# VH-VL binders against Prolyl 3-hydroxylase 1 (P3H1): the designs that were tried, part 14

Target 1, 115 residues: Prolyl 3-hydroxylase 1 (P3H1), of Gallus gallus (Chicken) (q6jhu8r557to671)
Amino acid sequence: SHLVCRTAIDEKQEGRSDNSHEVHVDNCILNAEALVCVKEPPAYTFRDYSAILYLNGDFEGGAFYFTELDAKTQTAEVQPQCGRAVGFSSGSENPHGVKAVTKGQRCAIALWFTL
Short names: E, the ipSAE of ESMFold2; O, the ipSAE of ESMFold2 at other seeds; V2, 0.75 times the mean of E and O plus 0.25 times the DockQ between their complexes.

## First folded at step 8 (VH-VL; framework fv_ciduvectamig_arm2)

Design Cg5 (from Cd5 with heavy chain L107F; at its last look DockQ between E and O 0.69; V2 from the best seeds 0.00; counts 0 for: pae O 3.4 > 2)
Fold by ESMFold2, look of step 8:
Structure Cg5 (fold): chain C 115 residues (1-115), chain A 127 residues (1-127), chain B 110 residues (1-110)
Amino acid sequence: as target 1 above (115 residues)
Amino acid sequence: QVQLQQSGPRLVRPSQTLSLTCAISGDSVSSNSAAWSWIRQSPSRGLEWLGRTYYRSKWYNDYAVSVKSRITVNPDTSRNQFTLQLNSVTPEDTALYYCARDHYYGFGSYPYYFDYWGQGTLVTVSS
Amino acid sequence: QSALTQPASVSGSPGQSITISCTGTSSDVGGYKYVSWYQQHPDKAPKVLLYEVSNRPSGVSSRFSGSKSGNTASLTISGLQAEDQADYHCSSYTSSSTWVFGGGTKLTVL
């Protein structure tokens, strides 16, 4: 489990210079040009299921979205809302990312399960 | 703040084993979010990634093809460090050796960049 | 003999923009967005300028920008300054789960 907060003005996140979570897969390393996802270390190959639990909803931006393996064709988007959870398999069927937070702060808990 | 401090001999004879140590402070060698690499630099080859060790539920290594038959990178959790052993060295192995961290920022499976580097150790292979 | 090809040297005058190329294959630069650029001054370890092709860490000047097209990544430095005189290295993740570097480019500010 991991608590993650992103804000439009967050010194710790700005110190790491990320404004969003880039499109990725939770248990393999995505090669979007070749349309393959390489399930081998150092990727977290042992993750079988993922979940995100949103802790608030009073912000702008920060949408969670799924893509095809190309990391650009968006297939679904989840509107964050306090108490909303998103569960999905961790494999190459579910590439996903998080758009930048443009106003306020988005907080969520990430969970991973190994079967 | 993460710091990487290198140690080891600066002169090694041909056919011997080059051994270097990288001590870590401000992070753990067993961090699930990091990989620990050795990189060397010479005028003729520039920067050359040699290999790494990392923990993802168990210990793993990846090595560059050019050295895979001669290299071993080992973690030492009790001392919070990792080592380079390069066997059967020749003068071509003369280089400035760095240890470095590749930290996987965020919670996804994707590589990042080398964010912390050791101070460098110039190793000369000569008789 | 480096895995990624960079020009050996490039030069420019203060205030100019210059571009350094880094050419690989579909198994590294072409296939992955995990391309980084490092600046190295004499007697110092490399320091990251860009990651994931075009992203700047905090504290890196917006004069540094990056892009890629096909198997070639590019670093552009605008508004050249004397302190930009240094070596520049590109790196990429590979399909064999390794890292590779370019041979380096010496930038001379005239």
Scores: ipSAE 0.462, ipTM 0.812, lowest interface PAE 2.4, mean pLDDT 87
Fold by ESMFold2 at other seeds, look of step 8:
Structure Cg5 (fold): chain C 115 residues (1-115), chain A 127 residues (1-127), chain B 110 residues (1-110)
Amino acid sequence: as target 1 above (115 residues)
Amino acid sequence: QVQLQQSGPRLVRPSQTLSLTCAISGDSVSSNSAAWSWIRQSPSRGLEWLGRTYYRSKWYNDYAVSVKSRITVNPDTSRNQFTLQLNSVTPEDTALYYCARDHYYGFGSYPYYFDYWGQGTLVTVSS
Amino acid sequence: QSALTQPASVSGSPGQSITISCTGTSSDVGGYKYVSWYQQHPDKAPKVLLYEVSNRPSGVSSRFSGSKSGNTASLTISGLQAEDQADYHCSSYTSSSTWVFGGGTKLTVL
């Protein structure tokens, strides 16, 4: 498991990027221009399923979203809520990212499973 | 805090093997969140990535095409270090050699950047 | 000959903005967002300024910004200061699961 916390940008946080997590795939390395995802080392090729459990919901922004392989065409979005879980296959069918947290702090646990 | 400490000879004769060692503290050479690279720098070529070793259920290596016939990068888990061997060197291999960690943050499969670098070792290849 | 093309040198006056380009191919800069920029002062190891094209690590000034269009990534330094005088290197991940670097750019602050 992996605990992830991201906090909204304020005057003291000059270094934070626009997205909390850029679009990626959990078990392959995405080449969005060629529309392929390369499932070979050093990628974590052994991941078959992914899950995210949100630990809080008292923040704004931070939406979890899926895309096509182009990393641009959004296909689905999940708003975080305390206790909400999202599960998905780890492969190239599920490129995903996390939008910037605009207020408060987002905390979640990431899990990966091998079949 | 991760630290990378380099060691090895600074003068090597043509046709010999260049050998360098990078000792790791604050992380493990077998970390599944990292790969361990050698990068060299010269005024004429700038920075040049040479190759890496990493552990993903077993050990892997990737090498730059320009040196793949001459290079070996080996881990040493008992000493928590990794080594560079570059065979059959010529004066064009004269450079400042760095070891570096390219860190993969573990929630997804994507490379990040070289976040920790050794102090550099200037190796001169001369007769 | 580096895999990525950077200008050999650039210069600017204090307070101005400058931009350094890094041109590759569709197999590296064009295909991947895994583009990073490094600042290197004399006798020091490089240190990261930007990753994933435009993200700043903690402690890097907001005067450093990045972008990418097609096969070219750009580093922009605004409000140029004397301590910005250094070498700047770009890097990219490749479709062969390797890294490549640009040839480096020497920035002179006039």
Scores: ipSAE 0.415, ipTM 0.792, lowest interface PAE 2.6, mean pLDDT 86
ESMFold2 (binder alone), look of step 8: mean pLDDT 89; pTM 0.919
ESMFold2, look of step 9: ipSAE 0.417; ipTM 0.784
ESMFold2 (binder alone), look of step 9: mean pLDDT 90; pTM 0.923
ESMFold2 at other seeds, look of step 9: ipSAE 0.360; ipTM 0.800

Design Cg6 (from Cd5 with light chain K33R; at its last look DockQ between E and O 0.47; V2 from the best seeds 0.00; counts 0 for: pae E 3.5 > 2)
Fold by ESMFold2 at other seeds, look of step 8:
Structure Cg6 (fold): chain C 115 residues (1-115), chain A 127 residues (1-127), chain B 110 residues (1-110)
Amino acid sequence: as target 1 above (115 residues)
Amino acid sequence: QVQLQQSGPRLVRPSQTLSLTCAISGDSVSSNSAAWSWIRQSPSRGLEWLGRTYYRSKWYNDYAVSVKSRITVNPDTSRNQFTLQLNSVTPEDTALYYCARDHYYGLGSYPYYFDYWGQGTLVTVSS
Amino acid sequence: QSALTQPASVSGSPGQSITISCTGTSSDVGGYRYVSWYQQHPDKAPKVLLYEVSNRPSGVSSRFSGSKSGNTASLTISGLQAEDQADYHCSSYTSSSTWVFGGGTKLTVL
């Protein structure tokens, strides 16, 4: 498990448009231009399933979202909520990212499972 | 703050082994979110990525095809260092050698760029 | 020989915009978005300007921008300044899980 916290910057929190985590795949190296995900080291090839558990919900932004392999076409979005969990296969089926946190601090636990 | 400090000889004879060390502070050589590379620079070839070592549940190496038969990159977890060993050198191996960290800021499986570099070591291969 | 092709030199006057090209193959620049640009002043280690084609790390001026079309990536420097005089290197991740670099471009600010 890994605790991850991302926060809005103190001086200018509103209007942040960059992702807190860029779109990626958990067990392969995504090449969005070629629409392929290469499952080789240094990728974390041993991850079979992933989960995110939100520890709080008192922030703005920071939505978790899924995409196609192009890293652009959003297919789903999960709004943060204290105690909410999202589980998914770690492979190329589930490219995902986290939008910028625009106010407050987002904290979550990331979990990976090897079968 | 991550810092890479290089050491090693600056003159090596042809046919011998070039050995360099890169000491890491502010990070761990066994970090599962980084990889540790050697890169060299010469007027005739520009920058050349040579190889790397990294830990992903076990230790791995990747090497450039041009040097694969002669290169070894090893971690030293007890000293928090990694080394370059390049065997059977010739004058064409004369170059400015850098160690560098592959940037892995996300928890996912994607490379970014080389965010920290050593100070460089000019190695001359000559009789 | 470098794996990626860059012009050996380019020049411009203060205030102008210049573009440096970096041409590879479908196995590197053409296939991957993991393309980076580095600035290197004399006697110094390279410093990253752009990653993933066009993203700027914190602290890098917005005068540096990047793009990619086919097998060619481009670095554009707008509002050229004297301090921009340096060598510029491109790099790409490859389908064999390695990194490759261009031969470098010397930028002269007139």
Scores: ipSAE 0.379, ipTM 0.774, lowest interface PAE 3.0, mean pLDDT 86
Fold by ESMFold2, look of step 8:
Structure Cg6 (fold): chain C 115 residues (1-115), chain A 127 residues (1-127), chain B 110 residues (1-110)
Amino acid sequence: as target 1 above (115 residues)
Amino acid sequence: QVQLQQSGPRLVRPSQTLSLTCAISGDSVSSNSAAWSWIRQSPSRGLEWLGRTYYRSKWYNDYAVSVKSRITVNPDTSRNQFTLQLNSVTPEDTALYYCARDHYYGLGSYPYYFDYWGQGTLVTVSS
Amino acid sequence: QSALTQPASVSGSPGQSITISCTGTSSDVGGYRYVSWYQQHPDKAPKVLLYEVSNRPSGVSSRFSGSKSGNTASLTISGLQAEDQADYHCSSYTSSSTWVFGGGTKLTVL
């Protein structure tokens, strides 16, 4: 598991629309231009399922979203809430990212499972 | 506080093997959130990534094509170090050699950057 | 020859903004978000300024910003200061699971 906290840093994010976590895949290295995800080290190739558990919801921004392999075409979004969990397969079917936290602090636990 | 300390000879004759050591403090060479690289710098070639070693359930190496036939990067878990061995050196291997940590810390399976660097070792290959 | 192309030098006056380009291919800069920038002062090791195109590690000034379009990444330094005079290097991950660097850019603050 992995505890992740991100806070709004308005001055360091001034004038741009950055993600708190850029779009990636949990068990392979994404090549968004070639539309492939290479499942080889140093990637954590042994991850089969992923989950995110939100520890709070008193912040703005920080939305979790899924994309196509192009890392651009958003296919789904999950609004954070305290106690909300998001579960998904770790492979190339689920590229995902996290939008910038614009106010407050987002905390979540990331979980990975090997089956 | 991660620190990388380099050691090794600064003069090597052509055809010999260049060997350098990078000692790690504040982290483990077997950390599953890092990889351990060698990078060199010369006026004519700029920065050049040579290769790395890392542990992901077992030990792996990746090497640059330009040196793959001559390079070995090995971990030493008992001393918490990693080494560069470059065989059959020529004067073109004269450079300032750095060790560096590839930081993979985070949620995803993707490379980040080199966050800690050694002090550099200038190695001259000359007769 | 470096794998990524940077201008050999750029210059600017204090308070101005400058941009340094880094051009690669679809197998590196164009296809990955794993692009980083390093500042190197004389006789010092490189220090990371940006990773994943535009992210700043803790302690890096917001005057440093990054972007990418097609096969070209860009580092922008706003509000130039004398201490910004240094060499700047870009790097990218590749489809061969390796790293490549640009040739470096010498920034002169006039």
Scores: ipSAE 0.315, ipTM 0.746, lowest interface PAE 3.5, mean pLDDT 85
ESMFold2 (binder alone), look of step 8: mean pLDDT 90; pTM 0.925

## First folded at step 9 (VH-VL; framework fv_ciduvectamig_arm2)

Design Ch1 (from Cd5 with light chain N55K S97T; at its last look DockQ between E and O 0.24; V2 from the best seeds 0.00; counts 0 for: pae O 4.5 > 2)
Fold by ESMFold2, look of step 9:
Structure Ch1 (fold): chain C 115 residues (1-115), chain A 127 residues (1-127), chain B 110 residues (1-110)
Amino acid sequence: as target 1 above (115 residues)
Amino acid sequence: QVQLQQSGPRLVRPSQTLSLTCAISGDSVSSNSAAWSWIRQSPSRGLEWLGRTYYRSKWYNDYAVSVKSRITVNPDTSRNQFTLQLNSVTPEDTALYYCARDHYYGLGSYPYYFDYWGQGTLVTVSS
Amino acid sequence: QSALTQPASVSGSPGQSITISCTGTSSDVGGYKYVSWYQQHPDKAPKVLLYEVSKRPSGVSSRFSGSKSGNTASLTISGLQAEDQADYHCSSYTSSTTWVFGGGTKLTVL
């Protein structure tokens, strides 16, 4: 499991190499240009299911969203709320990202499961 | 600023083990967003990737087929470094050895290149 | 013998454009596979010029561009300058989860 917190200040530091919430897939390497996700090292290829557990809701922005493999076409959005969990399969069916936090601080726990 | 600093002997006798160390600053050898490679360069072979180590919930290694039976790449988390051991060396293993990082951005975003390199260590295998 | 084929040498005059090829197979260069390019001056470690076929890291001149067609990737250097005299290497991450490099191309600026 991994605790992740983001603030509006963190989001303003665009272009930082440590900002890793761009659209991705949890168990493969997404190639959005080619519309494939390649399950290969050094990715976490053994992850089968993912979950995000939100610890607070007193912020603006920070929505969780799913896309097609193109990493552009949004297919669903989940607004974080304190105690809300989002569970999904870790594979290529669920590319996802997090929109910028515009006010306050968003904190969540990421969880991964291997069957 | 990530920096890779190499050390190790420059002369090794045939049939012995070549051992090199790469010390890391500005990143962690156990980073879940990095993989740590050894690459060598010789006039006859050019650049040749040898192998890597990386941590993804446990330690993994990948090795080039050409050296798989002789190579070990080990992390050392307490010293924040990783090592190359190449057994049973011959003069064919004489080369300039580099350590290098490839970076796995965004838990699924992998740009497929080596972004930081050590300074290089010329190792001669000779009697 | 390198896994990827590059010309051993190329040359050009200042101000010209030159292209260096890197030919492989569908398992390393073709299809969705990505290619990176490195510049190496004498007695220096390689430095990345391009990744994902055509993307430039910060600080790399726009004179360097890349493309791919079929199983061949190309590095193009426009407006050649004396400082471009170096060795150039292509690389890819193969379907067998290993890295491969081209044999290298020595560029001479005449």
Scores: ipSAE 0.394, ipTM 0.785, lowest interface PAE 2.6, mean pLDDT 87
Fold by ESMFold2 at other seeds, look of step 9:
Structure Ch1 (fold): chain C 115 residues (1-115), chain A 127 residues (1-127), chain B 110 residues (1-110)
Amino acid sequence: as target 1 above (115 residues)
Amino acid sequence: QVQLQQSGPRLVRPSQTLSLTCAISGDSVSSNSAAWSWIRQSPSRGLEWLGRTYYRSKWYNDYAVSVKSRITVNPDTSRNQFTLQLNSVTPEDTALYYCARDHYYGLGSYPYYFDYWGQGTLVTVSS
Amino acid sequence: QSALTQPASVSGSPGQSITISCTGTSSDVGGYKYVSWYQQHPDKAPKVLLYEVSKRPSGVSSRFSGSKSGNTASLTISGLQAEDQADYHCSSYTSSTTWVFGGGTKLTVL
């Protein structure tokens, strides 16, 4: 379990295009050009399932999104809301990232499970 | 916060084994968020990553191909340190040796950068 | 020699901009966003300037910027200052789960 908070450092930063977390995979190291995710140490290869629980919703930005292995083609997006949970398998089928928080502070708990 | 303190001999004769130690304070050598590297620097080669040790439910090592046949990096959890052993040294192994931490942030499986470095140990290999 | 190719030296005058290249392969610079740049002054350990291609740690001047295209990463220093005279090293994570460095670039501020 991990407490994660992200805060807009300046006042509301409209048009912020950088990511709070770059696109990655939870149990392997993504090589987006080769379209491969290497499931070997030092990656956390023992993670089988991931979950994120959002602790608040009084912020702007911070969208959670999934991509293809190319780390570019967005396939889904989840808007954080207080009490919303996102569960997904930790492997190469779910590359994901988090867009920048543009106003306020986003807090979440990350959980990883091993079968 | 995290500090890396190096120790070991500074003169080693050809064909012998170079041995260095890196003591860690402010973190654990068995940290699930870190890997512990040795990097050397010489005028002819610049910085050269040599190898690392890390704990992910068990101990692992990765070594650069250039030294793979001669290198061993070992953790010591009791003393909270890790060591470099480089066998069969030649004058080409003369370099400034650093230990360093590479850090993995817990939200993803991606390396960041070498955020803490030891003070450096200049090791000379000569007769 | 080194796994990543950097120019041996670069020079510029105060106030100018310079760019240092770092060329690898699709198995390192081209494939990973885990490209970092380090500044090293004489007799000191390297200090990180950029990570993840273009991100700056706290305390690093916005005069340092980074990018990559294909297998080549670039460090750009704008508004050169005398204190920027140093060695600059690039690094990349690899598909073999190891790190590689460039050969280093000596920056001379004229």
Scores: ipSAE 0.199, ipTM 0.712, lowest interface PAE 4.5, mean pLDDT 85
ESMFold2 (binder alone), look of step 9: mean pLDDT 90; pTM 0.916

Design Ch2 (from Cd5 with heavy chain Y104F Y112F; at its last look DockQ between E and O 0.56; V2 from the best seeds 0.00; counts 0 for: pae E 3.2 > 2)
Fold by ESMFold2 at other seeds, look of step 9:
Structure Ch2 (fold): chain C 115 residues (1-115), chain A 127 residues (1-127), chain B 110 residues (1-110)
Amino acid sequence: as target 1 above (115 residues)
Amino acid sequence: QVQLQQSGPRLVRPSQTLSLTCAISGDSVSSNSAAWSWIRQSPSRGLEWLGRTYYRSKWYNDYAVSVKSRITVNPDTSRNQFTLQLNSVTPEDTALYYCARDHFYGLGSYPFYFDYWGQGTLVTVSS
Amino acid sequence: QSALTQPASVSGSPGQSITISCTGTSSDVGGYKYVSWYQQHPDKAPKVLLYEVSNRPSGVSSRFSGSKSGNTASLTISGLQAEDQADYHCSSYTSSSTWVFGGGTKLTVL
C-alpha cells in the first residue's frame, strides 16, 4: 500500500506531468500502440486487485479515469470524494490514470491484493 | 541521497573475466521498486545497456542480446551490492562501465529511467 | 551500431533552439512512451533530462522539452546556452523488456 499526495500550486503546476499519473495497468506493462499489456517482470505481476481510497476532496482536478488499451479512449471517470473507494481488477481490462490536480492537494491510499 | 559506488580492477587480459562491484547506499538491492543495471560506454558504440538484476517475489535477470552468452549480474543482499561478470573478454570490451538504478514507480507497472549512476570504471582489455 | 539512431552532431548559437532526434522502431520508441534523455558533460556520468518522452525531473530547466511522433523522439533545447555544450543520449524500453540507447549526439554551442 502507498500513501500518495499530489499538490497543485500556480507557478509549479505548469507543464508538469509529475502532478498526475499517466495511464498504466497495475500488473503488466502497457504497449498502447500494439494494444497489448505484457504481464512479465519487472511488472508487479502478482497484483490481482487494486483499490484507491481518497482521503480528502478539497481540491480541483485529479479525476481518476479508465481507458481502453490505447491509453486514450476514456471509458469511465470517478470523481474524487473524501472516503470514496475505487476497486478494480489489476489486469489489462482496467488501464487507468489520474488527471492533473489543478488546485489544492489530492491525497489517497493505493492498495493491492494478491489472490 | 542514493549513492552507487563502483569498485574492481581496471586492467583485464583477453579471454579472462571482467568483474565489477556496485555498492548501494540509501536504497536496497532487493527494493521492489528498482532494478539494477550495468551500462558501458565506448567512443565507437556510445552507451550500451548490458543487463540488470531485480527482485519481484524472486530474483530476475535481463541481458542484452549482444552479451547474453557471456554476462552474469548477481545481487548480494548481505552487502547491499550487485556485481557484473563478463566472461571471455576481448579488446572490444574496453569501455567505461557504469552501474545505474532503473527506478519504477510503486503505483503502476511501468519503467522509468536511470536516476542514479555510479562514478564509472574505465576497464582496459589488453595483453 | 546503436539500436536507436541519433545524429552524430548538432550545433547552434546562443539563444537559438535546437532539436535532436532519436529514431527507433515500433518495438521501442514507437510502441512505448518510456523514452528518456540524458545530458553528459566531459568526464561526468550521464544525467537525466527527460523521462516518459517529455517529463522533467525536479531541477531540470524548462528550456528542455521532448516529444514523440511515430518511431522518432525529439529533444528540444530552447534558449541555447554555453553550458548546454555536451553529449546527449536517448534511451527506450523495448518489447523484449530491455533498455536500448542511441549512439549519442555531440552538441556544439557556437
Scores: ipSAE 0.458, ipTM 0.805, lowest interface PAE 2.3, mean pLDDT 86
Fold by ESMFold2, look of step 9:
Structure Ch2 (fold): chain C 115 residues (1-115), chain A 127 residues (1-127), chain B 110 residues (1-110)
Amino acid sequence: as target 1 above (115 residues)
Amino acid sequence: QVQLQQSGPRLVRPSQTLSLTCAISGDSVSSNSAAWSWIRQSPSRGLEWLGRTYYRSKWYNDYAVSVKSRITVNPDTSRNQFTLQLNSVTPEDTALYYCARDHFYGLGSYPFYFDYWGQGTLVTVSS
Amino acid sequence: QSALTQPASVSGSPGQSITISCTGTSSDVGGYKYVSWYQQHPDKAPKVLLYEVSNRPSGVSSRFSGSKSGNTASLTISGLQAEDQADYHCSSYTSSSTWVFGGGTKLTVL
């Protein structure tokens, strides 16, 4: 598991992109131009399922979203909420990212499972 | 606070083995979110990535094609360090050698670049 | 020869903007967003300026910006200052699970 926090404080995060986490896949290395995800080391190829548990909800922005392999076409979005969990398969069917936090601080625990 | 401290000889004779060590503080050589690279720099070829070692459920290595037959990068978990061995050196291996930490894709909150570098060790290969 | 092509040198006057190119292939710069740029002053280790094409780590001036089109990544420095005089290196992840660097660009501030 891994604790992840992101904040909207610009003076400490000047130059932050519009996304808190750029689009990626949890168990393979995404090549969005070629529309392929290569499942080999150094990627975490042993991850089968991913989960994110949100620890708070007193922030704005920070939406979790899924895309197609192009890393651009958004297919779904999940609003963070304290105690909400998002579970998904770690493979190429679930490229995902996190939009910038625009107010406050977002904290979550990331979990990965090997089946 | 991650720091990389290099050690090793500055002069090596042709045909010998170049051996350098990089000691890690503030992180583990077996970190599941890092890889540990050697990079060298010379006036004629600039920065050149040589190879790395990393732990993902087991130990892996990746090496640049140009040195693949001569290079070994090994971790030492008990001393929290990693080493470069480059066999059969020639004057073309004269360079400033750096160790560096790189992060892999898979955690959007981690950087995906060489974020910590050693100070460098200038190695001259000559008779 | 370097895996990624950069101009050997570039120059500009204080206050100007300059752009440094980094050209690779679809197997590296073109295919992945894992392009980074490093600034290196004399006798110092490289220091990252940009990662993932255009992202700035904390403490890097907004005068540094990056972009990518096709197989070419670009570093732009606006409002050029004397302390920007340094060597600049690009790097990219590759489809062979390795990293490659450009040959480096010497920036002279006139």
Scores: ipSAE 0.389, ipTM 0.783, lowest interface PAE 3.2, mean pLDDT 85
ESMFold2 (binder alone), look of step 9: mean pLDDT 90; pTM 0.915

